# Designs tried in a protein design chat: VH-VL binders against Rho GTPase-activating protein SYDE2 (SYDE2). Part 32

Target 1, 120 residues: Rho GTPase-activating protein SYDE2 (SYDE2), of Homo sapiens (Human) (q5vt97r660to779)
Amino acid sequence: IDAFRHYSFSDQPKCSQYISGLMSVHFYGAEDLKPPRIDSKDVFCAIQVDSVNKARTALLTCRTTFLDMDHTFNIEIENAQHLKLVVFSWEPTPRKNRVCCHGTVVLPTLFRVTKTHQLA
Short names: E, the ipSAE of ESMFold2; O, the ipSAE of OpenDDE; V2, 0.75 times the mean of E and O plus 0.25 times the DockQ between their complexes.

## First folded at step 14 (VH-VL)

Design aa5 (from q5 with heavy chain Y51E; framework fv_firastotug; at its last look DockQ between E and O 0.39; V2 from the best seeds 0.00; counts 0 for: pae E 5.3 > 2)
Fold by OpenDDE, look of step 14:
Structure aa5 (fold): chain C 120 residues (1-120), chain A 124 residues (1-124), chain B 108 residues (1-108)
Amino acid sequence: as target 1 above (120 residues)
Amino acid sequence: EVQLVESGGGLVQPGGSLRLSCAASGYSISSDYYWSWIRQAPGKGLEWLAEIDWSGETRYSTSLKSRLTISRDNSKNTLYLQLNSLRAEDTAVYYCARSEYFYETQGPYYFDYWGQGTLVTVSS
Amino acid sequence: DIQLTQSPSSLSASVGDRVTITCRASQSVSSYYLAWYQQKPGKAPKLLIYDASDRATGIPSRFSGSGSGTDFTLTISSLQPEDFATYYCQQYGSWPYTFGQGTKVEIK
């Protein structure tokens, strides 16, 4: 969507600040997915705050390198810096869920400007 | 096949700095893995130093945090380590290593690929 | 931090011997997240076992891992000439991840 602002984690300055509160995150989709290695093509999206799992979607079917989504998460954050959005898929060895794609947002820097953002 | 090659080791004077490189091939360092530096003093065990995750977030050994910087250049597919204010006890073989990230672990896993290591000797 | 103490620090054995190395953690290691590595002189460590008991790809069946909580064991059922090396345990259940001090397996 043209209304989304391109966001690059690597272009962000180091953050020394923290943010707390209730945050709403809406997923519209994920791109550049590495296809699952198994035929099931099942994936799920997880929302992590400072490397802690806060929420996840149900299983979704990955058909292409772009995953369409329409999920909203309301998460409480305390003294947080990084929001990570990660798509996972099951791997039989070592029987765990691997990363298909990911994105990272620096929260304090983002919300210093405005309280609402659309990022790509 | 994944291959890691460290470089930049050598003789350094106390108080100096080291800057090591780890050239990765066969896999992108910005994809879905954690990348770490681990060192081993002569005749001693292994000590984890720093890591950088797939997003670019870094963590450091608590005791060495003030002197360490881990970074990467995605365009070169290369990992870097800088250690300042070198001391004799920093003499070691420095390894770069890869760890996969899984949802269940919420962090790096075991180290499945290692470089051959590069020796840094701190001596006057 | 979780400290890992290996026992013994060194041992002498012969080809064909059964070798057992213990790794004791100062506190419980979460979810069996314990790995074992083999290291030969002048070489980088090589992953042997992960998740306490799963063999890494290409690792011979004579290597096995077991244990949970605070006590873990690496066993070599029949020592081969190429197995003389130093072995390390490593936990990744809690940050920071830590290594044992190593166990050197020498030729008797």
Scores: ipSAE 0.737, ipTM 0.911, lowest interface PAE 0.6, mean pLDDT 92
Fold by ESMFold2, look of step 14:
Structure aa5 (fold): chain C 120 residues (1-120), chain A 124 residues (1-124), chain B 108 residues (1-108)
Amino acid sequence: as target 1 above (120 residues)
Amino acid sequence: EVQLVESGGGLVQPGGSLRLSCAASGYSISSDYYWSWIRQAPGKGLEWLAEIDWSGETRYSTSLKSRLTISRDNSKNTLYLQLNSLRAEDTAVYYCARSEYFYETQGPYYFDYWGQGTLVTVSS
Amino acid sequence: DIQLTQSPSSLSASVGDRVTITCRASQSVSSYYLAWYQQKPGKAPKLLIYDASDRATGIPSRFSGSGSGTDFTLTISSLQPEDFATYYCQQYGSWPYTFGQGTKVEIK
């Protein structure tokens, strides 16, 4: 379990802050998930940096609109601005894995929080 | 059902600027999916312009990047496209569209919902 | 960028005809990442087929798609009066999105 620090710089109209280094992200759960299809009750959680997949969990069984988990991602980040946590349904056909919920933070703002969003 | 309604088109002068709006209903533009602007010149094919995803990340057509800005207002559930330095070849119907997000592709997607379009005419 | 070339550019057909339209890519497209759209005059494009062969919600079974790699086909098995329109292919296997130039299907 590690605390993240916010990077502070000068306030400017077009100032963009990027961070590099090793980051530990702790994910405790999500709720209001878009339910998996009846024949697919498994999900996985992925962490993306600037929309690129960096890591994912193993398959997790989800039987409700709530996912309770305790997972830590340890990722190396280079010159990055956005971190996303996304929960996908698992399907035998990989291109069918759909978003169940997600959370996004703008780096260098680092949070020790759970992010949850409702899908259509 | 998702519905998209564009507005803000009309007649503009060369060199001018214009801001188009796309009001969404039936789904939150900040929830997931990618949202795009696509245009069609009279009698011509379709040209993708820009996209914004649920987190606010943007991507632009290489040829037009210097003149376009895509943005959104989540409280109004509305997408915007700012057009600058307008030229006669920018005369077109401008559509907003939704594209689905897939874990495996991390790239271009098909568009499942389209707006009605708004006509922009650039003439002196 | 992947260029998509449709053939023919236009065709004339009668109600009840079987119509085929081809879309050829300049580079191999993942066999699942091609879509077809229908556009009627004054209207926005409407998704017909995605992932090369899957019909979108509410699309009649007379529309079918096939193909892989560089060659893809849209088929209308029995043309109806409401099917006279322009049809576009679109690839989403590689950024940026690209569209074919269109195929206009007209009344003979």
Scores: ipSAE 0.039, ipTM 0.613, lowest interface PAE 5.3, mean pLDDT 74
ESMFold2 (binder alone), look of step 14: mean pLDDT 87; pTM 0.891

Design da1 (from z5 with heavy chain E56S T57E I58K, light chain W32Y; framework fv_durvalumab; at its last look DockQ between E and O 0.56; V2 from the best seeds 0.00; counts 0 for: pae E 5.4 > 2)
Fold by ESMFold2, look of step 14:
Structure da1 (fold): chain C 120 residues (1-120), chain A 124 residues (1-124), chain B 108 residues (1-108)
Amino acid sequence: as target 1 above (120 residues)
Amino acid sequence: EVQLVESGGGLVQPGGSLRLSCAASGFTFSDYYMSWVRQAPGKGLEWVAYIDWSGSEKRYVDSVKGRFTISRDNAKNSLYLQMNSLRAEDTAVYYCARSEYFYETQGPYYFDYWGQGTLVTVSS
Amino acid sequence: EIVLTQSPGTLSLSPGERATLSCRASQSVSSYYLAWYQQKPGQAPRLLIYDASDRATGIPDRFSGSGSGTDFTLTISRLEPEDFAVYYCQQYGSWPYTFGQGTKVEIK
């Protein structure tokens, strides 16, 4: 199973370019999540563009350090540099939904090989 | 127990360079935004720079842009500040500080843990 | 850049008295994103209040925060000997995130 992992993103290139268009992001899952201290933990996945929340999943149940899912985000982006996919724990307390794991991609890096972008 | 331990401070001539380090322990370092905050002797606090959990987004106060570089190594649980072209105005205690990140706020906001600070003195 | 101006600069009080510390912003601080810190000599700052009025973990309820927009207040309802320190407000609603210049609370 393709995995989303806790990664060090040191050494990522500094991006001075911006990307616009329609983008589909398929999320396969995550590994190395913090295990729940109780039987299970509800989580949700969000996609952020330049640190702005663009979409999120419904609540999912996580019982291990591993979250297996099959979800596609369809987003329109405008002059964006960074894409973040973040798994948050759900908590009943407002403003306390904490990061369980994350990944960050610099958008021009993703598109260097294809030379093609979809635009709105 | 959350710990943040700064090092690398010292006396340096104007125009010189220093590299500050902050060793983190007691938490999952890669899940947090990190910042450097400084305090000149007898003065208040100034937010110098922050870096997101991946190192892909960095911000600096205008007075240090082009001279200071914030970086992190998540495998070593370490935060760094490379300070070049130092000036007398950069003399301060430099603190390593941690911010939690919540979905609702979409960014760093307040500092829940601080290191002990390391003194940087820029003097001829 | 949002400038935070704290008043008074120094507040001389006795243990048991109420302390009221003000923080005024040069522009409205979005969504009450304001924190208060305590700093004792030779120590790093300690978080007291976040989001204008929420106490940080382990902070006693004699500390309270209030306000919105441009005017924020930290209140210590009954000063204890350990509360004599310098207090800073900090906004995180707009980059660059800024601190006030501090209010020293000292024993009379």
Scores: ipSAE 0.058, ipTM 0.637, lowest interface PAE 5.4, mean pLDDT 77
Fold by OpenDDE, look of step 14:
Structure da1 (fold): chain C 120 residues (1-120), chain A 124 residues (1-124), chain B 108 residues (1-108)
Amino acid sequence: as target 1 above (120 residues)
Amino acid sequence: EVQLVESGGGLVQPGGSLRLSCAASGFTFSDYYMSWVRQAPGKGLEWVAYIDWSGSEKRYVDSVKGRFTISRDNAKNSLYLQMNSLRAEDTAVYYCARSEYFYETQGPYYFDYWGQGTLVTVSS
Amino acid sequence: EIVLTQSPGTLSLSPGERATLSCRASQSVSSYYLAWYQQKPGQAPRLLIYDASDRATGIPDRFSGSGSGTDFTLTISRLEPEDFAVYYCQQYGSWPYTFGQGTKVEIK
């Protein structure tokens, strides 16, 4: 979608600020997934704020390298800096949910400009 | 094949600085947490620092806080450790080590791959 | 922090014998998050066991891990010549993650 702005964590300035409030996150999808094993195909997306799990989706079926999503989360944040979006899939060895893809967003820098963003 | 190769070690005087590097290959570097673990001569292992995928999260052992800085360049598949104000007790072989991240642990897991290490000697 | 105490400090055995190494935690280690490493002289550590009892890829079945809570054990059922090394336990159940001081398995 042309309306989405490409976001790169590495291009962001270092930030020592924090933000608080109610944040709404809408997932349209995730790309560049490392698919889980063929016999599984189940994945879920987790929302982490400063390394704390805040929310997650139900299990979704991963069919391609792109995961279609249409989920909205309302997350209460307090003195937060970083938002991580991580897609996981179950692996029987070592019986854990492995990372399929991830992204990191610097929240204070982002919301200093405007209150609404569309990021890719 | 997963490979981690440390470099930058050497002899330095107390109060001096040194920058270690770790070159990673054989895996998607940006999908793993990375750590530095050190071992003083004839001693055990001590975790020094870890860094998350992007560098947004860093943690250090108390004895190096304010002196050491861990960083990474995912475009170069490289991990770094900037060591300032070095002390004699910092003398050790420094290993870079890889940790896979799992939902259940919410942090670095165990260290599944290690480099061969680089020796840092702090002496007058 | 969780302090891991390994015992014995040195274990002198002959090839073919059974080795039993202990790792005791100062407090309970969550979710069996304990790893064992092997280190030979002049080499980097190598992961042997994770999650207390799961063998890492390529590790022979003569190595086994067991335990929970505060008491963990690494067992080498029949020592091979290449198994004489220093062994470390590590917990990753609680921050900060810590290592034991090591047990040296040497030839009698």
Scores: ipSAE 0.805, ipTM 0.937, lowest interface PAE 0.6, mean pLDDT 93
ESMFold2 (binder alone), look of step 14: mean pLDDT 92; pTM 0.935

Design da2 (from z5 with heavy chain E56D T57E I58T, light chain W32Y; framework fv_durvalumab; at its last look DockQ between E and O 0.52; V2 from the best seeds 0.00; counts 0 for: pae E 4.9 > 2)
Fold by OpenDDE, look of step 14:
Structure da2 (fold): chain C 120 residues (1-120), chain A 124 residues (1-124), chain B 108 residues (1-108)
Amino acid sequence: as target 1 above (120 residues)
Amino acid sequence: EVQLVESGGGLVQPGGSLRLSCAASGFTFSDYYMSWVRQAPGKGLEWVAYIDWSGDETRYVDSVKGRFTISRDNAKNSLYLQMNSLRAEDTAVYYCARSEYFYETQGPYYFDYWGQGTLVTVSS
Amino acid sequence: EIVLTQSPGTLSLSPGERATLSCRASQSVSSYYLAWYQQKPGQAPRLLIYDASDRATGIPDRFSGSGSGTDFTLTISRLEPEDFAVYYCQQYGSWPYTFGQGTKVEIK
């Protein structure tokens, strides 16, 4: 999608600011997934703000390295800095949900410019 | 094969500075939390610091806060520990260690892989 | 912080004997988040047990972990010559994560 701007966390400046408010996040998909085991194929996406789980999707079926999603979340944030989007899959050993892929967004820097963004 | 190789240790005077490095290979570095754990000669293990995937979250043991800085360069598969204002009690072998992140823990898990360590000696 | 106290400080045994190592927490460790490590002289620690009772990959079945709450145990059913080392417990159920002071298993 041409309208999406590539976002790289490593290219972001250090931020000491915080933002608060109601944030709407719409997921279109996740790429570069490490697929779960063949016998599982179930994954879910979690939204974390400053290492706190705020929301998650229901289980989704992972068929390829790209996970199609069409989910919108309204997240109330208070004095927040970082948004993490993490895709997890169940692993029978050690009986936990492992990371399939993840991304981090610096919120204050992002919303300093405009209120709406499309990131890839 | 997962490998972690520390470097940068040596002899330094009190008040001096040193920068440790850890070169990682054999796994997707950016998918793991990384930590430094130290061991004074003949003593036990002490967690020093950890850093999340991207480097936006770091934590330190109280005794090194304000003096040590943990950082990472995922493009270089490298972990670093900048040590300033070194003290005699900082003398130890410093290990870099890997931890997986799980949804249930929301933080570093146990240390499944360790480097062989690099010795830091702080002495006048 | 949670203080982990290991006992005994030193355990002198012969090959073939059973070793029982204790790790006591000053308060309950959440979700059984306790790990055991083995360290031989001049080497880095090696993960043995995680989540109190699960063996890490490649760890022989003579090593076993048990316990919950504040009391945890590492058992080596039959000591092999290569098992003589220092063993550490570590909790990761509550920040800050802490280690025990270690138990040395030495040859009698």
Scores: ipSAE 0.688, ipTM 0.899, lowest interface PAE 0.6, mean pLDDT 92
Fold by ESMFold2, look of step 14:
Parts: sequence; structure tokens; C-alpha cells
Structure da2 (fold): chain C 120 residues (1-120), chain A 124 residues (1-124), chain B 108 residues (1-108)
Amino acid sequence: as target 1 above (120 residues)
Amino acid sequence: EVQLVESGGGLVQPGGSLRLSCAASGFTFSDYYMSWVRQAPGKGLEWVAYIDWSGDETRYVDSVKGRFTISRDNAKNSLYLQMNSLRAEDTAVYYCARSEYFYETQGPYYFDYWGQGTLVTVSS
Amino acid sequence: EIVLTQSPGTLSLSPGERATLSCRASQSVSSYYLAWYQQKPGQAPRLLIYDASDRATGIPDRFSGSGSGTDFTLTISRLEPEDFAVYYCQQYGSWPYTFGQGTKVEIK
């Protein structure tokens, strides 16, 4: 199972819309993790909206390039455009928690808006 | 070894355009946030823009918003700055800079590697 | 935005002397969200100190950083001939990330 992967979103269309609401995000796992620092095997997963930390997991032990989990994040978003799912290494000095894996979702693309809808 | 090499600077008239490039080597380019930092002749440093790993999140200093566009091509290990509607106050050496991303800052950190810079001169 | 003001503008000293450079922020910055850079003429800046007090790889121990809140200091305990340059502080706690105007350390 693989909920997100390390890849680039540079080919995705830019969207001018911003999204607000309550979102549930199910995270099943990750593949092709960048290894943590060699002396650190613990990781945590975080949800960021427009680069602001919204939620994270407890520490998880990772011994391979594959992380298997089943976790749901419930987050409130306000005027947001980007959702990032990031796996960080845990380090004794918290300000040094480095990225092991990341993915970005452009929120307006997830919630497409068409011109077929009209109001009175 | 980490290398960042800027190019594309030159002399342009006010209202003109330039495209700067930065070629990266010696590291996994797609794992880093990248920035442009400029320095007017005889002056200090100013952070112009940054771009995330994928190119989806960008931020600009207010003085260049709407005129400059930062972009990256991870397949070519290249960072770009498209500069439109150039003004005399945009005259500077433009540096390509690399930063690691940490959970705690929720953004780029400090710049551990810099390019040599490319000069942009805007005058009539 | 956070304005960083460095003092003095110029510091004229001899090799072997102690240099003390100040960086003052217009509003509080966490002590671990400030860096110091050295720049020589015609060269790009070089990272010296990050997180207010942590020395970058390859930087001699004569360079040290300290401070918190709004007041930060770079100290060079014994100036070497290669240390005469311009020094910049930079904050990365709040966008836009800003630099001080620089302190030139020159030979007396």
C-alpha cells in the first residue's frame, strides 16, 4: 500500500482558486523514502497546508525505504492552495528534522469547479 | 561537490525582460528549496523569491510580485527567474542559493551554498 | 517584515584583536532562526553561523554566535588576515526572510 510517493508536481496546472473547509486525509504509507540520517531510524508524518504544519503522527520506526501505516488526518483549511504530505526524520535536535519523503497536492485540482453550475 | 552557476544577466532598458538560469550539480536538486537573492552594487543582500521542491509553492518579496516568476526544472537540475517590467532598482547581482527544509521553520532555512552571481543592469 | 540593523557600520581592527558585531531585530526573532554570513569583494556570501550559535561545517572556532530575541552578536575571538570582510546577519523565522545591511571589518 502506498498513499503517496516522492515526485514532482511541476507539470500540474496552476490554479487561481483557494479552498476552505474541513478535510479528511487518509495516509496509507510511503515508498522510496530518502533514508533518515544513519543514526536515526525514527520518522513522523506531517500534513502541511501552504507550508503550515497542521497535524503529525507520533514517532514511527522505519527500517526500510517503505513505510506502511493506516492513519487519518482531520484538518481545517482556510483559503488554502497546497497540501503537502511529508515524512520527516526525527533527530535529537528537533529543529533539524529533515525530509525523508514528500508529496504535494494542489487543492483546487482535487476539488474541480466547473462552469455548468449556476445560481439564481 | 555542490555547485550553483548563474547565467542570463546583462544590460536591459527599463520595462525590458530577462530570464536568469541557475545550473545545479553535486547534490539531489529536487530535495531542496531554492532561492534567488540579489545585491545592488555597493549594497546589502535582499531575498527575492523562493520555490519549493516541486515548484508548486513560490513566494516573492513585495517589490517584485507580479513582475518576477521563479520556476524550476528538476529534470534539468535548473532554477529560473523570469524578470519582466524591469526597473532601475532591480539592478543587482543575482545569486542562486540553496536551503534545506526543516519541520520547525515550515519553509527554507539558511543558505548553505551560493552561486557566483550574475549581474543585471537596468538603465536607459 | 523584520528589519535587521547591524552595528557598527565599519569596524577597524588589527589582526589578533577581538571583533564584536551586533545585529538588532525590529521585533523578536527566536535565537535559533538567525544566521551570519561573510562576504569578500567579488565573492558570494559564505555561511558562518546558523541557528544563532551553531557553527557551519569548516568554520574555525574563533567564530561564535550568541543572542536571542532582538539582540544577536557575532564574535571573532582573534582576527586573522583572511577575516577582513563584510558580515551580514539574516533571519529566517518570518517571511520575508531578511538580511542586515552589513558590518565591514577592515584592517586598521
Scores: ipSAE 0.082, ipTM 0.669, lowest interface PAE 4.9, mean pLDDT 77
ESMFold2 (binder alone), look of step 14: mean pLDDT 92; pTM 0.934

Design da3 (from da1 with heavy chain D31E; framework fv_durvalumab; at its last look DockQ between E and O 0.51; V2 from the best seeds 0.00; counts 0 for: pae E 5.4 > 2)
Fold by ESMFold2, look of step 14:
Structure da3 (fold): chain C 120 residues (1-120), chain A 124 residues (1-124), chain B 108 residues (1-108)
Amino acid sequence: as target 1 above (120 residues)
Amino acid sequence: EVQLVESGGGLVQPGGSLRLSCAASGFTFSEYYMSWVRQAPGKGLEWVAYIDWSGSEKRYVDSVKGRFTISRDNAKNSLYLQMNSLRAEDTAVYYCARSEYFYETQGPYYFDYWGQGTLVTVSS
Amino acid sequence: EIVLTQSPGTLSLSPGERATLSCRASQSVSSYYLAWYQQKPGQAPRLLIYDASDRATGIPDRFSGSGSGTDFTLTISRLEPEDFAVYYCQQYGSWPYTFGQGTKVEIK
């Protein structure tokens, strides 16, 4: 019967809404990474929803302060508010994977803009 | 050399407010989770709050939720704790502590560097 | 919440003796996520051991940690005068992160 859902949220800086659904995230790259001292370093990118790991890339080689990538993540989210995109350095010891850069978005704000465009 | 220097402690009446500051140096502040840990006189250590890299994710021990607010200013290399509605049981030395974030644990870890602490006394 | 119970509460020893400090968790601590800190009077805690058995940078090899699950031990093989302090264990395997109540190592 009814298969269409509208996403409603406020455009206030404070967000009181949560978002659910299946989401595709296309990640084009990152900049302002620390350059490797030798030839290159290995990194990976993770997607976190409300600080929980949802997906990650395979190891990528980074030779400059800029990482160019073309990755699509398909993730299921439920009652989520924040999306984090985090680039980690790879280290031989797993507990040493450190953050190289990160970004955070408030999901209701993101989907309000996207949903308005899609409905038009 | 990693350094963390707290300030803003003092004597305050119950129900009062204080703002603690922690000045960080010797590391890239914006790449670390930061925490406040307190120690009541003659007692052990208690985690109070932590904050992620950007300040978008914060967690508190239940006894301070709704009264304390952790914040950071990465441009000033500074961590803050706004303490409102103070109670006698909040009397403690408050330490600023640094922790790494590791992918495998999805959270902050042990505290590798600590500040010298600042004393907060809540009494009439 | 995981409660850490340290024993003994006070350990009275002489320099040169071996100290053994125990930390017991109310529930299993996942993946050996247990740290030890040293705190001297009027000073902030100092990290000694992380991940149950790994020494932090600059920590002498007379400090060693062991254990897993619910039972963890800090050992000081030969006490030096500067080792008389309070020692705390801390778990970080499950939120909220918790500390033990401390073991004081003092001069007999």
Scores: ipSAE 0.049, ipTM 0.650, lowest interface PAE 5.4, mean pLDDT 77
Fold by OpenDDE, look of step 14:
Structure da3 (fold): chain C 120 residues (1-120), chain A 124 residues (1-124), chain B 108 residues (1-108)
Amino acid sequence: as target 1 above (120 residues)
Amino acid sequence: EVQLVESGGGLVQPGGSLRLSCAASGFTFSEYYMSWVRQAPGKGLEWVAYIDWSGSEKRYVDSVKGRFTISRDNAKNSLYLQMNSLRAEDTAVYYCARSEYFYETQGPYYFDYWGQGTLVTVSS
Amino acid sequence: EIVLTQSPGTLSLSPGERATLSCRASQSVSSYYLAWYQQKPGQAPRLLIYDASDRATGIPDRFSGSGSGTDFTLTISRLEPEDFAVYYCQQYGSWPYTFGQGTKVEIK
């Protein structure tokens, strides 16, 4: 979608600030997924704030490299800096949910400018 | 084949600085947490620092806080350790090590791959 | 922090014998998150066991891990000449992650 702004964590300045409040996150989808197994296409997306799990989607079926989600989450954050969006899939060995793709967002820098963003 | 190759070790005087590098290959570097683990001569293993996928999360052993900085460049598949204000007790072989991240662990997992290490000697 | 104490410090055995290595934690290790590593002189550590009892890829079945809570054991059912090395346990169930001080398995 042309309306989405490309976001790169590495291009962000160092931030020592924190933000608090209620944040609404809407997932349109995830791209460049690498499900580990063809016969195991179930994945879910987790929302982490400062490495703490805050929410996750139900299991979704990954049929292509793009995952349609269309999910909205309302997350209360307190003194937060980083938002991580991580897609996981079950891995029989070692019987854990393995990372398929991920992204990191610097929250204070983002919301310093405006309260609403569309990121890719 | 997964490979981790450390470099940058050497002899340095107390109070000096050194920068270690670890070149990774054979896997998608940005999908793994990375760590430095050190081993003093004839001694055991000590975890030094780890860094998450992007560098947003870093943790250090207490003895190196404020002196060492871990960083990564995913575009170069490289891990770094900037060591300042070096002390004699920092003398060790420094290993870079890879850890997978799983939802259940919410942190670095065990170290499944290690480099061969680079020796740092701090001596007057 | 969780302190891991390995015993014995040195284990002298002959090829073909059974080796039993202990790793005791000062606190219960969550979710069986304990790993074992092997290190030979002049080499980097190599992962043997993870999650207390799962063998890493390529590790012979003579290596086995067991235990839970505070007591963990690495067993080498029949020592091979290449198994004489130092073995370390490591917990990753609670921050900060820590290693045991190591057990040296040497040839008698």
Scores: ipSAE 0.773, ipTM 0.932, lowest interface PAE 0.6, mean pLDDT 93
ESMFold2 (binder alone), look of step 14: mean pLDDT 92; pTM 0.935

